# VHH binders against Actin-related protein 2/3 complex subunit 2A (ARPC2A), part 17

Target 1, 318 residues: Actin-related protein 2/3 complex subunit 2A (ARPC2A), of Arabidopsis thaliana (Mouse-ear cress) (q8lgi3)
Amino acid sequence: MILLQSHSRFLLQTLLTRAQNLDKAVELDYQWIEFDDVRYHVQVTMKNPNLLLLSVSLPNPPPEAMSFDGLPLGAIEAIKTTYGTGFQILDPPRDGFSLTLKLNFSKVRPDEELLTKLASIREVVMGAPLKIIFKHLASRTVAPELDRLVAIMHRPNETFFLVPQADKVTVAFPMRFKDSVDTILATSFLKEFVEARRAAALNTAPSCSWSPTAPQELEGAPKETLSANAGFVTFVIFPRHVEGKKLDRTVWNLSTFHAYVSYHVKFSEGFMHTRMRRRVESMIQALDQAKPLEKTRSMNNKSFKRLGLNEVNHTNSK
Below, E stands for the ipSAE of ESMFold2; O stands for the ipSAE of OpenDDE; V2 stands for 0.75 times the mean of E and O plus 0.25 times the DockQ between their complexes.

## First folded at step 6 (VHH; framework vhh_7nfr_2)

Design E2 (from B24 with Y107W; at its last look DockQ between E and O 0.30; V2 from the best seeds 0.00; counts 0 for: pae O 9.5 > 2)
Fold by OpenDDE, look of step 6:
Structure E2 (fold): chain B 318 residues (1-318), chain A 121 residues (1-121)
Amino acid sequence: as target 1 above (318 residues)
Amino acid sequence: QVQLQESGGGLVQPGGSLRLSCAASGFTFSSYWMSWVRQAPGEGREWVSSISGSGGSTYYADSVKGRFTIARDNVKNTLYLLMDSLKSDDTAVYYCTTKIREGDYVWMDVWGQGTQVTVSS
């Protein structure tokens, strides 16, 4: 499984560059959007060159998603746990942002590990609900505040579902694609994906299944959330999948699952286009080669001697 | 002080029934999921059943499904496990357990001392 990088590369590079140039009184003011999903804003002022402000704008959670104050459940705690005391959360966040973190480089050494963690802020925040659920699963418990069916946002206006139990967590992804071709490719990919995983079943990896219709476990979900033109993928997570260091890996894999599928679909499209182009070119070449050499029929003017109709002489006689 | 105390364990014949109780104190009992976990000799801990704070949701391990019933009385701060059609494989120490919230997403594990259930002819 091509593990999509868990952090913003651009954010990391920006942070690394700043960390290497702490002595340089350079003002930073960078704002960008990544994958049409998250907006980042990095600020360093001349007045306070050791203070870095990172603001993050997350998509608005849909009504079905568990959220608190515009953030995923457990997001603040996840941030505090991940980054420790060297970070301050501004309340309120900067205008137009969901979260603003203040980092003081005079108090915290900006090593690569810390900066990598900071560059993973989206994953930390978006994965926070999963982390809570899986921590309980690891202990064979269910969080008391959770409903039977939990919806978590993984994309703008898109949620996937969890059914947390004490012995297992069922994770169901409605798979939606805008383009009809993408839908076909995605469906095919998902079927193959599931088959490949079953064949590899000797592996300690969670089992998965594909269905064209919503699984029964999603009973009670809003109808509008159960539309999936590329079907549903369901994972069953057991305590063994979330033990120790496996927990974070599992959170990451599930949080990035749709992105993973989308990437492969896009790649397949590209490949198909290239292959089709080659085929068309080959066909054109074949057609050009198949053009019968117009044999210059030398019109040998063979003078069709007018076989005169006449001499059907009736020699009737003998 | 937060405490869980199991009772009701004993010796029973195969096919028999037993009722376990767990008395809870020192926390808001109705706010928390409760679980039964068992440990057989020489084996690891096995989850048996869980129940939501309100009692509206119940879950069972496949090994006990259809035979065991988890229930709670929030007025009495008591968790129950009704065990029917007991088998020799059900022989274990049964523990009552929960996670209590100490802060924002900080949980403390709480365990009882356990009660012995022995199923033998």
Scores: ipSAE 0.007, ipTM 0.282, lowest interface PAE 9.5, mean pLDDT 84
Fold by ESMFold2, look of step 6:
Structure E2 (fold): chain B 318 residues (1-318), chain A 121 residues (1-121)
Amino acid sequence: as target 1 above (318 residues)
Amino acid sequence: QVQLQESGGGLVQPGGSLRLSCAASGFTFSSYWMSWVRQAPGEGREWVSSISGSGGSTYYADSVKGRFTIARDNVKNTLYLLMDSLKSDDTAVYYCTTKIREGDYVWMDVWGQGTQVTVSS
């Protein structure tokens, strides 16, 4: 099964190519935007070929989650914990960027695993407040700075909300899609997603629900952030969902939920066209008596129900 | 430095009452959630109760709800646990604990040494 990739493929290829070709003194000055929200800048000079500057421009965090001159709360610690030693966080970052890291390949040669983690820097930084909230949930407390409605904005159309309490965290996703076809497909997909989880009756996964209207917990959020045309999906996260090794998995699943739904909406649209085409072709073949009618099949619904929320390939019957 | 010190434990009969105290020092007490956690002999730690920094929000484990009351005095920097209608399965070492913010927005776990509560006839 195809899983959502979190890292920037172009950043990873750039880092791997540089690390593998340090004997070739070159100048690199790559600047690009991924998706519609993150700008990267990679610089290498011939005068210092073992040094690489990685600068990233991220969306501004909401005031309740900001730290270190516009980085999300906990971002610096998350960088240090994830990447270890062998880099320097520049203060201030390069002008026009939220964050600049200086890597010195002559001190430590990073392996492919570390370079892959570096290519995921957006997710590491933007996920830091969720980690703080959920570490406190595991201890049945609430961080003082985050004892309120918290908005997480990874992308402009992917703002979602947390309501931390000592015994649970309510997470709400306003679902919005650009056109009416995507909206109809997303609404159908979300209703089936919720029903499949209810039918499975598993206590190990967070409960979820769907509603056409905003849940009461979102009172006080700015009206523009509550724009939704495919309803609202709500998860309830208890301490058992964020204890031990489950913390990082829960953060990942919530941070990628909108992207996961968007992927399946686009895949489902393409699959519907292909299924209809095969149906017509099968009927034409049966009419000319050249071949028995072949049964058509759907891959979208079965595959989604088996994968569940955590995006690991598990069979529920086992 | 940062310290938590429990007191007030002892031996009581079933149905009795006891008040535990936890003296806090070395941090801004009123800014942080505080919790009680207990550990019976040979068993793991069990969360008992939590209270917000202001004292406005309280939470209890089902096993103690209605019998225990958590409170704090932010002038004296002291956390309390009033324990009523004690049962033999309340026998445990009781710890107060919290998470303190350190520098770069990391959270340090702080635990006291614990106070013994024994409920027996």
Scores: ipSAE 0.037, ipTM 0.564, lowest interface PAE 8.4, mean pLDDT 76
ESMFold2 (binder alone), look of step 6: mean pLDDT 88; pTM 0.891

Design E3 (from B24 with S52Y; at its last look DockQ between E and O 0.01; V2 from the best seeds 0.00; counts 0 for: pae E 5.7 > 2, placed apart)
Fold by ESMFold2, look of step 6:
Structure E3 (fold): chain B 318 residues (1-318), chain A 121 residues (1-121)
Amino acid sequence: as target 1 above (318 residues)
Amino acid sequence: QVQLQESGGGLVQPGGSLRLSCAASGFTFSSYWMSWVRQAPGEGREWVSSIYGSGGSTYYADSVKGRFTIARDNVKNTLYLLMDSLKSDDTAVYYCTTKIREGDYVYMDVWGQGTQVTVSS
């Protein structure tokens, strides 16, 4: 599964343009929303033209994944590790924002690679708790001070759960979609996804499963966070999946799983929706052919051609 | 800049074969679904085939199943449509297309300019 998350294109372009025009005095005050849930603010003032303030408003993390400053656990370390020493994290952040970074171009001029990483600030911050948990898994330990069940909330309808243990981390996604068409398509896709992963390369990829009901590992979670209309997808992550370069890949794949499923649902709507419609139409036709067969005594006849019932098993989406 | 460019169309007799190619650039090709869509004169656009990954997930419209084969080369960033047993009904402009992810739930539709396939006696 390699669906690359894009950085904020607008943020990247704004940063690149500023970095290429430092000798021009400019006033910037850009605020916008991306990813449905993240507000960005870039500010440059004429009074301090070499300073750029980047502020981000993120959804509030759940209590078990929250630091004292309202950011996901490990966010500050992740920012420092990813961006180095060319910035300052403001305390407090700008009013109304979760995080403010101050970049001084007169001291350090970030190259394009670093600016691209800055444009991915949402992913860096939101992935931080996963990195903590999986770094401990790679060392076959469990981070102190974490609850048995850790909720990761990107959006209210996209909360997923980790159950960290020293030898494995179970990751469970309650899959929720807004309308019944998407729910049906997502359920079909998820069942195929699980089967395809089982068939393709079971030893090197994390095992996964799908269930219409919540796995036992989610006992104790608030019932509202366990709502799902497309079932539950569970991954089991072992130390080998998070060693070396695999750590970042695993964090990325899990952080983007719901968006990955949504992409396939939206892309597939035409042909998969048509496939589902044809199945329903075929079943209606089979039922109409079966109407003359009512009140038939049980006969020892097995001529299926005369009955006309030839549909495969129906699956429900919930 | 994201771009798709089709090639390989032409004039073919009924029963003949063609191979269409679509060169892709400006995005991580292997991470996205790719599709062929066609448009016959005076008709709307008709989905033909889709592929994801290294070729394990392929889908075909009923009108082409068994005659057309979709394939991709993720090293060359190229999508293919192998068309066999061509019929006059297959005459159309063929487009390659995809949806590129711009954000978690924001997608950009990308289309090539198309390549003409004409099947006539």
Scores: ipSAE 0.101, ipTM 0.603, lowest interface PAE 5.7, mean pLDDT 76
Fold by OpenDDE, look of step 6:
Structure E3 (fold): chain B 318 residues (1-318), chain A 121 residues (1-121)
Amino acid sequence: as target 1 above (318 residues)
Amino acid sequence: QVQLQESGGGLVQPGGSLRLSCAASGFTFSSYWMSWVRQAPGEGREWVSSIYGSGGSTYYADSVKGRFTIARDNVKNTLYLLMDSLKSDDTAVYYCTTKIREGDYVYMDVWGQGTQVTVSS
């Protein structure tokens, strides 16, 4: 299972570099976008070299997704729990951003662990709703504030669904791809994925299924959210899957599931292209070899002497 | 102060019936899921049953399904567990438990002291 990186590598590198050069009064002002999804802004001023501002812009949640003040449910609490007292959440966030964190390096030692956590801010925020739901599942409860059907954003303008119950949580992913080839590859991949998991299911992993149509559990969802050209993947999560340290792992796996599928589809596409190219090359070679040697038919111009019609006349006279 | 107090435990013969009660205080009882959890000697805690705040949805462990019934009286702030067809394997301390919201998506676990149920011939 290609472990999708759990953090922004660029953000981590930026933070590490800053932490190593705290004594240098160097201004830092970096802004970038990752995966067309999240925008980061890191700022350090010369006036306050120990203060780092990390601003994060998340995609706007679609109407069906549960959000509060532009953030996923539980995001603020997740941040507080993850990073502790060494940071301040700015309210309001910087203009154009969903969240701004202020880190004071004079108060907190910027060790690799802390910086790695900071570089995982997207996952912390985006995974917060799942964490809430699974914490309740671990105790055989459901959060009273949640609806029967919960939609969580995992990509821009894309949501997946949860049906939280006391004894299980059903997680359903509508799988959408823009390209027709990708759709075919994704569908094939998902079918194989589900089959492989069933075969391996002697294991403690959550069960999964694939369907071309929305599962019944998604009844009541807006119709526009149930379009999926590559079908639906459904996981059933039980309390045993979210006990102790398994909870965070399960949150991560589900939060990154679409990215995982997309990665494999892209890889398959690349492989197919390469294979096709080789096949075409092979065919061309075969065709070139099959070109009949134009036998230089030496046109032996056998001059068909036009037997002139004239000679027939003479013999009848005797 | 938030409190849960279990009662109704005792000694019963196999095949017998018992009714457990849990009195809740210090919070809005009707707003919260309630659960029964049991712990047998030398074993870990095992979830038994849960009920939604309104009482509309109930859930059971497979080991007790069809034998146990969870119910609640929101007027009396009391949770019940009706246990029928009791087996020796049902011998445990039974705990009433819930999660109370303290803040924005912050929950506190609340447990009673437990009541002993012993199923023996």
Scores: ipSAE 0.520, ipTM 0.827, lowest interface PAE 1.0, mean pLDDT 87
ESMFold2 (binder alone), look of step 6: mean pLDDT 83; pTM 0.842

Design E4 (from B24 with S31R; at its last look DockQ between E and O 0.05; V2 from the best seeds 0.00; counts 0 for: pae E 16.1 > 2, placed apart)
Fold by ESMFold2, look of step 6:
Structure E4 (fold): chain B 318 residues (1-318), chain A 121 residues (1-121)
Amino acid sequence: as target 1 above (318 residues)
Amino acid sequence: QVQLQESGGGLVQPGGSLRLSCAASGFTFSRYWMSWVRQAPGEGREWVSSISGSGGSTYYADSVKGRFTIARDNVKNTLYLLMDSLKSDDTAVYYCTTKIREGDYVYMDVWGQGTQVTVSS
């Protein structure tokens, strides 16, 4: 299993450094963008050095997503259950942000575990509708607001869809990549991924399938999502997949599926470039072997660098 | 005040039948899925059956399929479980339950007090 690190590393470093240096009178006013369009703002003033304000601006939700005051359904409850006491959610948030949290370090000193969870605030907020849907699935029920096609947008081009029912939730990922090489590699990876799961005899993971065309469950989705260039991956989630401790793991795995595929596409691209480099190196070796007076010849790359190869000769046609 | 109250439990011989009722108040009953869950002594809770707000969709645990029927009356705000062909291992406290939305962001679990069903010969 590959565990993808999901928290903002810059936010975590900022929080840890601040918590460890409360005796220093500093001003912090950091704004940055991470995860393609999540804007973070951390503020500390010398007038109130034990107070830290964390503001987050989330991507615009699709029209079919359930949102309240710029937050996904269930976000406030997810924040309260994840972080507990010691954080105050400001109402309203700072202008231009979806969410503002106030932490008072003088009342409680959060440990590193809590600060790491706080650095994962994007995942907590964006995963909240999934958690609601899957808690209802575990109870064999459906939330009335979510008894329809539900869209989850983690990034502008990474919207995926859920079709909740009481006995299963169908999850569909339109897979889109901007680069044609990435698209080909992703399609190949996804086909192999699905086949490997189908071939596993004792696999208890959710079943999945791949199709070049949109499944019927996506009828009514925005048409731009139906143009996916690496096909559609569909998972079927049953109550057994979301019971007990499995709930958080299933939410995590689905929330990071695009990142998981993208990671393997980039790894496969590097592998392809390695093969291309070896082909070029083999061609250079063949040019050296055309020199019949070579006294010592080695098939390792160190030997070729010792020979000091210059610009490759060009043979033009004409 | 949101409230669920079960009734209709009792002692029944194997092969017998029983009808459970669950009266609901304090929320819009027809909006929400309703479930029956049972718990035998010393065991965890086991989902039995669920029904959609409209009553149009029903689901059953494999252990009760073909023997139990879930139904609802949205005029009387009452959930039912009709139990036929009862077996000794159906002995349990039966709860009706739902998840209702309070406010913009919170779903609350609501449980009744339960009604005892005992199947013995």
Scores: ipSAE 0.473, ipTM 0.829, lowest interface PAE 2.7, mean pLDDT 79
Fold by OpenDDE, look of step 7:
Structure E4 (fold): chain B 318 residues (1-318), chain A 121 residues (1-121)
Amino acid sequence: as target 1 above (318 residues)
Amino acid sequence: QVQLQESGGGLVQPGGSLRLSCAASGFTFSRYWMSWVRQAPGEGREWVSSISGSGGSTYYADSVKGRFTIARDNVKNTLYLLMDSLKSDDTAVYYCTTKIREGDYVYMDVWGQGTQVTVSS
């Protein structure tokens, strides 16, 4: 699985640059929007050059998704666990943001590992519900507050589903694409993906399946959430997949699964376009070569009267 | 204070039976899944069995399936493990464990001190 480095590259670069220039009294005030309508705001003041404020705006969760104070369940704890000491969560967050973190570089050495983790703040926050569920799975329990069917937002207005049990967790992704071509490519990719995983007998990886219709495990889900033009991908997670260090990996893989698929679809589309373009160019070239050498008929002087483009000015006055 | 206390361990002959108990205090017992985990000498921790808060769902490791029965009494705040047809391989310290919610989706692992089960001829 091409580990799509799902961290924000721009955020990481910004953080790295800042870490390298801590001694410089440079003010930072960067705001930008990334994919899936995630907005970042990084601020450093001259007055406090060791303090960095990172604000993140997440899309609003759909009604079916469980949320607390506009954040995914367990987000605060996931942040605390991931980043440890030296971070402060501001309450309330900055205006218009879901989360604001205050970093003190005087207290925490900004090494590349920490900054990379920080640049993965979206994934940490969005993966927090999964982490909760899988921590329970690792102990072969289920969190008492969870419903039979749990919906988690992974994209704006899109949720995937979990059915947590003590012995396994079923994870189902409705796959939706806006473009008809993307839908076709995605469907094909997903079928191949599932087949490839089966063939690799990856005894260590979660099994997956594809279906054009919602799996039975999603019974009871809102009808609006069960539309998937590229079908459903279902993973079955067992305790062995979330033991020790595997837990975070599994959380990451599932949290970034749709992005992974989207990336490959986009790549495929680009490839197809390039190929088509080349074919068209080749055809044009062939046609141009096939043009009979117009015999140098003798320069008879026929004075091609330049039809003057003058006339089209007049009419639309009324 | 949240506490789990195991009891009922001891020495038993192969083929014998034991009943372990775990007394829970300091939390709403009926709300939480409970589990038994065992650790044999020199080995890692092995999950044995789990039971839902209501007791309606039970799960067992393959190694103990058909021999062990997990149960709970929510009135007494007590978890049980009935162990039948004990084998030498069942020799271990048995722990009662759960995850308790302390805050908004903050969970704490709770463990007992364990009770020794020794199966020997």
Scores: ipSAE 0.660, ipTM 0.888, lowest interface PAE 0.8, mean pLDDT 88
ESMFold2 (binder alone), look of step 6: mean pLDDT 88; pTM 0.886
OpenDDE, look of step 6: ipSAE 0.595; ipTM 0.866
ESMFold2, look of step 7: ipSAE 0.000; ipTM 0.155
ESMFold2 (binder alone), look of step 7: mean pLDDT 88; pTM 0.892

Design E5 (from B24 with Y105F; at its last look DockQ between E and O 0.65; V2 from the best seeds 0.00; counts 0 for: pae E 6.1 > 2)
Fold by ESMFold2, look of step 6:
Structure E5 (fold): chain B 318 residues (1-318), chain A 121 residues (1-121)
Amino acid sequence: as target 1 above (318 residues)
Amino acid sequence: QVQLQESGGGLVQPGGSLRLSCAASGFTFSSYWMSWVRQAPGEGREWVSSISGSGGSTYYADSVKGRFTIARDNVKNTLYLLMDSLKSDDTAVYYCTTKIREGDFVYMDVWGQGTQVTVSS
């Protein structure tokens, strides 16, 4: 599996540049959108150049998923646990945002690892419900206030589901793509992905399956959230998959699964476009050789080769 | 004030039986999953068994399946572990534990003080 970067590159560059130039007075007021409608706002004023306000606006989750106005369940605790006591959560956040952090660079001198974690704030917040569920799975318990079926929305109009039990958590992804070509490529990829994982040892990674129809575990989910044109992928997560450092890895892998599939769909499109371009170039060359006064050469059949991954940027998630 | 207190440990011969108890107070006992975890000297903690708040679902580690039985009494707020066919490998301190709500989706691990079980030939 391709390891995708989950952090915002622009946010990381902004944080690194600020941290490296704390002695310089600067005015920053950056707003931008990433990850399908996640809005970021970074503000630094000349009056307080060591203070940075980071605000994030998240898509509205379903009502049953919210625990603190506009934030997924457990988000505040996840922020405190991940970033420690050197950063302050503003209450209330800035108008129009779900979350505002106040970073004081004179009080905290974070290294690049911590700044990278800060640039991943969307993943920290969106992964919070998964961390709660999987911490209980590691203890072979279930949090008492969770429903049998837990919906998680990490992008607008993109929802996946967890069915937590004490000995396993079933995770189901309805796979949807807007483009018909993307849908065909994604369906083919997903079927091969599942078969390749069946060939591998079960103990090294969670088992998975693919189905064209919704699995029975999703009974009771809203009908609109079950729409899928590339089928349903189901993972089964056992306690061994969420012990120790595997917890964060499992949360990350599940949170980025749609992006992983989308990356491979776009990679496959690149192969197809390259093959078509080569065929057009060959046809143009053959037409030129048909001139009556030119000597023609014999042409050999060539096998086409799949393009390598080196032509695809591993951080392009849109 | 949340508290768990184990009792019922002791010395037993291989093939013998023991019944452990865990008295719970300070929280709504019937709402939470309960677990038994054991720790032998010099080893890490090993999960033994879990039971749902209602008592309707029970789970066991492979090493104890068929020999141990977890149960709860939600009227007496007491968790039990019935231990049959004991082996020397079962020698450990046994803890009862749970995760209780401390705030909105903030959970605190609660552990008892433990009870010693020793299986000697």
Scores: ipSAE 0.212, ipTM 0.688, lowest interface PAE 6.1, mean pLDDT 78
Fold by OpenDDE, look of step 6:
Structure E5 (fold): chain B 318 residues (1-318), chain A 121 residues (1-121)
Amino acid sequence: as target 1 above (318 residues)
Amino acid sequence: QVQLQESGGGLVQPGGSLRLSCAASGFTFSSYWMSWVRQAPGEGREWVSSISGSGGSTYYADSVKGRFTIARDNVKNTLYLLMDSLKSDDTAVYYCTTKIREGDFVYMDVWGQGTQVTVSS
């Protein structure tokens, strides 16, 4: 199971490099986009070499998603809890960004753990609503502020749904793909995925199911959100799945589920292309081999000896 | 100050009944889910039952289903656990617990001191 790394590798590397070179008065100004959904901006000035500004631009939440000030529900609290007092949240954030964090290296030891956490800022923010819901589930309760049906953004303009209850949380993913081939591959993959999990179900993992139509639990959702060309995947999360250290793992797995599926679809596509190419090559080779050896019909000019007409006459007489 | 105080624990014979109470103070009691959790000697904490703020929804662990009844009086700010057909395995310290909102999606866990229930012949 290719564990999709939970952090931005580039961000982590940038942070590590900076932490190792704190004595060097080097200005940093890096801006980049990852996976076409999050934009990062890292800044360090010459005037304040110990001060690092990390700005993050998140996709705008769709109308159905629970959001506050353009951030997922509980995002600010998740940040405060994760990073502690060593970080300052700028209000307002830098222009064009959803969030700006200020890190002072003179006040906080930049160890690998802290920097890894910082490099996971997207996951921390995007996973915040799930964390809230699952914390309540762990206590066999439901947050009073939540609706029966909760939508959470996991991709630009894409939401998945939760139905939080005290004894279980139903998680439903509408699966959408732009390409028709990808859709076919994804559908096949998801069916296999569900079957494989059922077969392995002797395990402590949440059960999952696939359906071509929206599950009944999504009744009341906006119609626009219930279109899914690759069907719906539904997980049922029980308190046992979110106990202790399992909570964060479950949050991560669900938050990255679509990415996981997409990765496998791309991989399958690549494999298929390679296989097709090989088949075509083999066919060409076979065709080339099947080219009839032009038998050089040596036109042996068999001289058609003109059987002379003459000999017909004689034998009539006796 | 937010407080939960359990009472009603004691010694009871197998097959007997007991009623636990939890008095809540310092928060809007009716707005929050309440739960009973128990801990037997040498064992971890086990969830027993939960009830919604309005009392309209109740949940039970399989081990106590059909024997225990969770209830609440929102006027008295009191949570109850009616325990019938008690078994030796029900022997534990019983805790009342809730999560209280301190801010936007910030919650604090609140626990009582617990009350001892002993089922022994």
Scores: ipSAE 0.472, ipTM 0.808, lowest interface PAE 1.0, mean pLDDT 87
ESMFold2 (binder alone), look of step 6: mean pLDDT 88; pTM 0.888

